# VH-VL binders against FYVE, RhoGEF and PH domain-containing protein 5 (Fgd5): the designs that were tried, part 1

Scores and structures below are computed, not measured.

Target 1, 194 residues: FYVE, RhoGEF and PH domain-containing protein 5 (Fgd5), of Mus musculus (Mouse) (q80uz0r647to840)
Amino acid sequence: RALVIAQELLSSEKAYVQMLQHLSLDFHGAVLRALENVEQEGREPLAQEELRQGLRELPAICDLHQGILESLEQRLGDCGEGQPQVADIFLAREQEFEHHAAHILQFDRYLGLLAESCLLSPRLATTVREFEQSSQGGGQSMKHRMLRVVQRLFQYQVLLTDYLNNLCPDSAEYDNTQSALTLISKVTDRANES
Unless a header shows other numbers, all headers, positions and changes below count from the first letter of the chain; antibody chains are not in Kabat numbers.
ipSAE, averaged over its two directions, is called F for ESMFold2-Fast, E for ESMFold2 and O for OpenDDE. V2 adds 0.75 times the mean of E and O to 0.25 times the DockQ between the complexes of E and O.
Where letters were taken out, [cut] stands.
Atom coordinates printed by the task and the answers are left out, and those that the model quotes come from them; centres of patches stay.

## First folded at step 6 (VH-VL; from ra21 with heavy chain Y111W)

Design rb5
Fold by ESMFold2, look of step 7:
Structure rb5 (fold): chain C 194 residues (1-194), chain A 126 residues (1-126), chain B 107 residues (1-107)
Amino acid sequence: as target 1 above (194 residues)
Amino acid sequence: QVQLVQSGAEVKKPGASVKVSCKASGYTFTDYGMNWVRQAPGQGLEWMGWINTDTGNPTYADDFKGRVTMTTDTSTSTAYMELRSLRSDDTAVYYCARDSPYYDSSGYYHWGMDVWGQGTLVTVSS
Amino acid sequence: EIVMTQSPATLSVSPGERATLSCKASQSVSSNVVWYQQKPGQAPRLLIYGASTRATGIPARFSGSGSGTEFTLTISSLQSEDFAVYYCQQYNNWPLTFGQGTKLEIK
């Protein structure tokens, strides 16, 4: 049962990385370029700079999850029969998870800043429109896409809890999974309290 | 004020092509996307595609992919729609329509075609 | 692609009455619906966006409601100039799609 849950971690991580790659490589760059024109027309560019800084977190989040995906593929692609060992993949990346938490702590503010910027800049709004119509972006609101960043951390909690409940309590993987859950919970508590 | 002015009516034979122009005035052309919509006689509205007027990147409805080309000339604030391999059932009024954003208080972006050209009748007859 | 189905095809009502026009999406479009009015020989006019928000200059007798797959345009106390064809259009997914239209006729 533990192996099935570990395979679900892998498959869902693959889907998540694909979404992050689109956000990080295509949308992030397009929005940053569009924001340069807003600077020419408005006062108080500090709000625009805050949005720029927040969007710069996306590449680090993408890099983190690309690494997690690669590690999961290596562990589960060669696993065969037996107890999987994936919890340390998360533990090794504690500092990188702090990058994710920084973005999540500011997520509602960044959405507000983006919406405000789009109200002042039809060109920025048109950039968002084009992203949403591409096959990679689909026709969904940007709010829902950004919320998937947060949702993944809560999905980890659910998956790792289920995984833990299917491990031998005497195993090192059980202890490591408890530690991974503590790490993820700390990150999500920090994000929720902001 | 804000206006979209289209080229005049055209009569074509099957197999020919038509290129409809749409000149914008009264606003910054590259700030807004442009839709093309057609309406056959006695029929409803049919979306043909959209173009980002700043980047020139179009998105076409599946029924028109392969025989429609949408372009812009930013120096004249003009959008173009070319429909090739015309058939008699392409007889319609063709509209350009500005793609305008709206923000609501719930934090969502919304869209509407707020400014339309006067329409260009294209008649395809053998 | 998302199919937008309007009903009825034709609605006959008397001036001063209420008209209720229906629009159904083949899958959820959240609140991403626009309503247009079109009079003979004219381009469409934007009435409602976001399912329920009136565009600038649209009289208060026009109202929209709905979310998900079911949407309604209501015109209270019909005026003579309100007899036209009405289209719903979704912008949740590409391609953009229109309903077939509802013709509002004087009874």
Scores: ipSAE 0.409, ipTM 0.731, lowest interface PAE 2.3, mean pLDDT 84
Fold by OpenDDE, look of step 6:
Structure rb5 (fold): chain C 194 residues (1-194), chain A 126 residues (1-126), chain B 107 residues (1-107)
Amino acid sequence: as target 1 above (194 residues)
Amino acid sequence: QVQLVQSGAEVKKPGASVKVSCKASGYTFTDYGMNWVRQAPGQGLEWMGWINTDTGNPTYADDFKGRVTMTTDTSTSTAYMELRSLRSDDTAVYYCARDSPYYDSSGYYHWGMDVWGQGTLVTVSS
Amino acid sequence: EIVMTQSPATLSVSPGERATLSCKASQSVSSNVVWYQQKPGQAPRLLIYGASTRATGIPARFSGSGSGTEFTLTISSLQSEDFAVYYCQQYNNWPLTFGQGTKLEIK
């Protein structure tokens, strides 16, 4: 049933957004504060700026998915037991998914820069340790948590494909879902090229 | 010289509280987390908790949750550990120990307590 | 919590001989183990981190090995100042946990 799959999409989006909020608000903020102190010491200023730029995509990605979540909640709350309309939620945000593309392309670079910065800054290392040990992150490493951002797109491919298989082929939602899958695939293909 | 200097020995009654101080010098206090470890007479080492000296956020061992509070004063580069509702089995030497990161060539972080205070004896007796 | 078990409880060795101390974890801790030395009336001293890397200022006669659940501290040729209590500790998971210690004494 298409509705059941849409509900799974919603429930998983809720969990994902919670994780993203933790990354965007807690981790990102803490790292930026630590980096300010490193800059004051005159240590590798160019590398630090590059790291900031790499991590800047996290708040944007968080905003994207917050919007998706809100729209999903609205659509599924209004449809009752009828046919949900969810594909256009993704299509309307095509440009925002470029932040995911940037995240994928810069992933190895900013992780490397973070590691190097931690080597030079005990404060930053301590900050990362605190974050990795937080209960909100399930004890996963920072790298694994960053990977989850990429993995969510693949989850979309799976969920939307399953959703598609349970739609009427003659419906507008079917066509829109195919378009949404194409959109997500364009972004995930960059992961394979990197 | 990098060092941690703790407050002096304490004698307390059961049910009382004790607050031990640990003053850091020779390094930037907020760059390193701080551990608290205790050792009962003739016994081994027991980890009590860890505090991020930059954010002030502590993590406590389960055995001490609700009874211990770790704090810091960045202006004086001092860490504090308060233990409440003292019992006779709380009699021990209490240590503060700096939490130092090490990075290996494989990209992994390691952690060791590289600087220790001299210890504070807390005696709980009726 | 992860339980660290050291053996033997007491090790008697003569000066100049090799000492081998064991530490076992109740579950895998990768290489996230440190060793400390403690002499009577003193605070512990960091010897080894990352299971096998000597801390700054630690003599070459001290070495650490192991991964997963089994770890070893070796002193190749015991000096008089090496007789002390040795502790292993894991930092793979919270809470941090210590072994019960091995007392190295003169035979």
Scores: ipSAE 0.730, ipTM 0.905, lowest interface PAE 0.5, mean pLDDT 92

## First folded at step 11 (VH-VL; from rd1 with light chain L96Y)

Design rf5
Fold by OpenDDE, last read:
Structure rf5 (fold): chain C 194 residues (1-194), chain A 125 residues (1-125), chain B 107 residues (1-107)
Amino acid sequence: as target 1 above (194 residues)
Amino acid sequence: QVQLVQSGAEVKKPGASVKVSCKASGYTFTDYGMNWVRQAPGQGLEWMGWINTDTGNPYYADDFKGRVTMTTDTSTSTAYMELRSLRSDDTAVYYCARDSPYYDSSGYHWGMDVWGQGTLVTVSS
Amino acid sequence: EIVMTQSPATLSVSPGERATLSCKASQSVSSNVVWYQQKPGQAPRLLIYGASTRATGIPARFSGSGSGTEFTLTISSLQSEDFAVYYCQQYNNWPYTFGQGTKLEIK
């Protein structure tokens, strides 16, 4: 049962990483290019820089989860039918999860800045429009797309809790999974407070 | 003056291809997406697709996928639409139309505020 | 795709009178609807965006209303130049889709 849950974790991570890659590579890159044009016009440079800083979390988050995915694939590929070790994958990346915290804290601000910047730049507006309309999943708004980044942490809580409930309480993996859940909860608590 | 000027009327045989041009002037070409819309004689408007004039990335309506290619030349501020494997029901006036963003209290909105004069494409045996 | 349905197909109204045109969406499109006017031999002209905002240069006699699935274009007092075909269009999702049009003719 624990293995089945771990496999679900892996499969959902694959899908999540694909979404993040699109967000990080296509959206982030396109927005930065569009913002260059806005900067050339000398319009609100400080606000633009703040937006850039906020958006920098997206590539970092993408890198984090690419690493998680690679590790999950390796661990589940090596264990066969045995007990997988997946909890330490999260624990080893505790510092990187601070990018999620930053994303949560800056969420409303950078969305507001994005909207304001779109008012000033038809090119940026067009870029955002393209991304929203071309995205797989029913043309979700940028707000919804950004929310999905945060929602994955809550999914981790659910999946890892289920995973925990199917582990031997006397196992090292059990203890590590509890620690991983604590780590994720520290980040999600910030989301709930915001 | 902001305007879109399209190429002249075309007469084609079934199975042939047609390429319509749309030259923009009076504004920064790459700041706005470009739509292509056609209208058969006596019929309504049909959206064919949209292209990002900055990146060149096109997005086509399903009915035209595989037969249409939209491109841009930023050096000449010109958008192109090529329709292949023409058939009689492709007879229509083809328009390019700028996709412009607007903002109000309800958020962002979009409208085609600048249109080309249209290009009549006649497909007949 | 989202289907836009206009009614009536033809509307006969006398000059100076009010004209009311309807547009219905097959699913909610919020306020993401535009209206166009098209005269014979001409390209469409943008009238309304965001369901209710007049484009630049559009006379005050034109007004739009509605949200979700039902939208209305109203011309309060018809002028001779207002007799044309009117199209609604949704921009909520690609593909953009148009209504079939309402022909406004002189009674």
Scores: ipSAE 0.763, ipTM 0.915, lowest interface PAE 0.5, mean pLDDT 93
Fold by ESMFold2, look of step 11:
Structure rf5 (fold): chain C 194 residues (1-194), chain A 125 residues (1-125), chain B 107 residues (1-107)
Amino acid sequence: as target 1 above (194 residues)
Amino acid sequence: QVQLVQSGAEVKKPGASVKVSCKASGYTFTDYGMNWVRQAPGQGLEWMGWINTDTGNPYYADDFKGRVTMTTDTSTSTAYMELRSLRSDDTAVYYCARDSPYYDSSGYHWGMDVWGQGTLVTVSS
Amino acid sequence: EIVMTQSPATLSVSPGERATLSCKASQSVSSNVVWYQQKPGQAPRLLIYGASTRATGIPARFSGSGSGTEFTLTISSLQSEDFAVYYCQQYNNWPYTFGQGTKLEIK
């Protein structure tokens, strides 16, 4: 039952990485190109630089989850007899989860900066619109897409809790999973400190 | 001041193609997307597609995909719509319309605030 | 795609009276509805966006309301220049879709 939940963690991570790649490669590049044009027009360069800086968390989050996905694929591809071992994959990356914390703490501010920049730049507004309407899951707002970045941590809490409930309490994997839940909860608690 | 000026009326036979031009003036052409909308005589409005005027990336309604090509020329601030394999039911007035962002208390919105004068395309045997 | 249905097809009203035009979406479009006015031989004119916000230069007698699937356009005191065809359109998703129109004519 634990293995089934670990497989669900893998499959959902694969979907999440695909979403992150689309967001960090396609959207990020398009916004940077649009901001380049508005800077030439001499409009609010400070707000646009803050937006540019804030978007840099997305590639770092993508890199983190690519590593998680690769490790999950390796661990669950090799496991055939015993309980899966996946909790240490998260524990090894504790510092990298700070990119999620940074995104959570600045999320509303960066959405506000994007909205304000779009007010001053019809080109940026048009660029965001095209991305919203043309990408996978078309018609979803940019706010919704960026919220999915945060939602994954709450999904981890649900999946790892269910996983924990299906492990032997005496096992090292049980203890490691409790530690991983504590790690994820620490990052996610910053979302509740709004 | 801000305007879209379209090419003149066309009379075509079935199977031919038509290319309608739409020249923008009074605003920065590449800042706004462009819609193409048609209206058959005595009928309502039908969206044909949208094009990013900066990149030239077109997006077509399903009913026109395969028969329509939308392009832009940024050096002349002109959008183009070409409809191929014309049929008699393609007889309509064809409009270009600027896609403009708006903001109110509920967020961002979109509307076609500037329209061309329309181009009548008549397809008859 | 999202189907927009307008009613009535034709509305006969006397000048000075109030007109109410209805538009229904086949699924929720939030407040992502625009209203256009079209007079014979002319291109459409943007009246209202965001279901309820008047575009610049639109007289106060025009008002819009609604959210989700049901929307209305109200003209509180009809002027002679208001007799035209009115279209609702959703912009929640591509493809953009229009209602079939309501013709407002002199009773």
Scores: ipSAE 0.609, ipTM 0.879, lowest interface PAE 1.0, mean pLDDT 87
Fold by OpenDDE, last read:
Structure rf5 (fold): chain C 194 residues (1-194), chain A 125 residues (1-125), chain B 107 residues (1-107)
Amino acid sequence: as target 1 above (194 residues)
Amino acid sequence: QVQLVQSGAEVKKPGASVKVSCKASGYTFTDYGMNWVRQAPGQGLEWMGWINTDTGNPYYADDFKGRVTMTTDTSTSTAYMELRSLRSDDTAVYYCARDSPYYDSSGYHWGMDVWGQGTLVTVSS
Amino acid sequence: EIVMTQSPATLSVSPGERATLSCKASQSVSSNVVWYQQKPGQAPRLLIYGASTRATGIPARFSGSGSGTEFTLTISSLQSEDFAVYYCQQYNNWPYTFGQGTKLEIK
């Protein structure tokens, strides 16, 4: 049963990483290009820089989860039908989860700046429109897409809790899973406060 | 002055292809997406697709997928729409129209604020 | 696709009178509706965006209202130049879709 949950974790991570790649590689790049034009026009350079800084979290988050995915694939591939070891994958990346915290804290500001920048730059507005309307995005607004980034953490809470409930309480994996849940909760608590 | 100027009328036979041009002036061509809309004689407006003039990435209506190709030439600020495998019911005035963003209290909005003069394409045997 | 339905197909109104045109969407499109005016032999002209905001240069007698699935274009006092065909269009989702149009003619 624990293995089944771990497999679900892996499967959902694959989907999540695909979504992140679209945001990190395509959207991020497109927005930066558009912002270059705004900068050239000399319009509100400080606001634009703040937006650029906010956008840096997306590639970082993407890198984090790509690493998680690779590790999950490796661990589940090696364990066969035995007890998987996956909790340490999260624990080893505790510092990287701070990018999620930053994303959460800057969420409203980021969206506000994006909106303002779109007002100043038809090119940026067009870029955002394309992303929102693209089939890859399912017609979802940028706000909703950015929320999906955060929602994955809550999914971790659910999945890891289920995983925990199917582990031997005397196992090292049990303890590590509890620690991983604590780690994720620290980040999600910030989301709830926002 | 902001304007879109389209190529002249075309007469084609069934099965042929037509390529309509739309030259933009008075604004930065790559800042705005471009729509193509057609109108059959005495009929309403039909959206054909949209193209990102900066990246060249097109999005087509399902009814035209496989038969339409939208392209841009940024050096000349010109958008192109090619329609292939023409049939009689493709007879229409074809418009290019700039897709412009607007912002109000309810959020972002979009409207076709600049239109070409239209290009009549007649498909007849 | 989202279907936009306009009514009536033809509206006969006297100059100086009020004209009310309806547009209904098959599903909610929020406020993402535009109105166009088209005169014979001309390209459409943008009148309203965001369901209720007049485009630049549009006279105050034109007003738009509605949200969700029901939208209205109102011309408070018809001028001679206002007799034309009017189209609503949603931009909530691709593909963009137009209503079939309402012909506003002189009574």
Scores: ipSAE 0.757, ipTM 0.912, lowest interface PAE 0.5, mean pLDDT 93
Fold by OpenDDE, fold request of step 15:
Structure rf5 (fold): chain C 194 residues (1-194), chain A 125 residues (1-125), chain B 107 residues (1-107)
Amino acid sequence: as target 1 above (194 residues)
Amino acid sequence: QVQLVQSGAEVKKPGASVKVSCKASGYTFTDYGMNWVRQAPGQGLEWMGWINTDTGNPYYADDFKGRVTMTTDTSTSTAYMELRSLRSDDTAVYYCARDSPYYDSSGYHWGMDVWGQGTLVTVSS
Amino acid sequence: EIVMTQSPATLSVSPGERATLSCKASQSVSSNVVWYQQKPGQAPRLLIYGASTRATGIPARFSGSGSGTEFTLTISSLQSEDFAVYYCQQYNNWPYTFGQGTKLEIK
């Protein structure tokens, strides 16, 4: 049962990483290019820089989860029918999860700045529209897409809890999974406070 | 003056292809997406697709996928729509229309605020 | 795709009178609806966006209302130049979809 849950974790991570890649590589890049036009107009350069800074968390988060995915694939590929070891994948990346915290803290602000910037730049607005309507995004707004980034953490809580409930309480993996849940909870708590 | 000027009327045989042009002027061509909409005689409006004029990335309605190609030439501020494997029911006036963003208290909105004059494409044996 | 249904198909109204046109969406489109006016031999003209905001240059007699699945275009006092075909369109999702149109004719 634990292995099955771990496989679900892997499967959902693949989908999540695909979504993040779209945001971090395609959307992020497109927005930055569009913002160059806004800057050339000399309009609110500080606000634009702040928006850029806020959006920089997306590539970082993408890198984090690409690493998680690679590790999960390796661990589950090598595990066979045995007990998987996946909890340490999260624990080893504790510091990187601060990018999620930053994303949560800056969420409303950079979305607001994005909206304002779109008002100033039809090109940027067009870019945002394209991404919102793209098949990869399922027609979701940028706000919803950005929320999906945070929602994955809650999914981790659910999946890892279920995983935990199917582990031997005396196992090292059990203890590590508890620690991983604590780690994720620290970040999600910030989301709930926002 | 902001305007879109389309190419002239076309008469085609079934199975042929048609390529309609839409030249933009009076604004920055690459700042706005471009829609293609057609209207059969006496019928309503049908959305065919949208193209990002900056990147050239098109998005087609399902009914036209595989049969339509939208492109742009930024150097001439011109959008193109090619429809292949023409059939009689493709007889219509084809419009290019600028996709413009608007902002209000409820958020961003979109409307086709600039239209070409239309291009009649007649498909007949 | 989202289906937009307009009613009535034809509306006969006298000059100076009020005209009310309906547009219904098969699913919620929030306020992401536009209205167009089209006269014979002409391209459509944008009237309303965001369900209720008049485009630039559109007379005050034109107003839009509604949200979700029910939308209305109202012309408070019809002028001779207002007799045309009107289309609603949703831009909530691709593909963009239009209503079948309402023909506003002189009674």
Scores: ipSAE 0.760, ipTM 0.915, lowest interface PAE 0.5, mean pLDDT 93

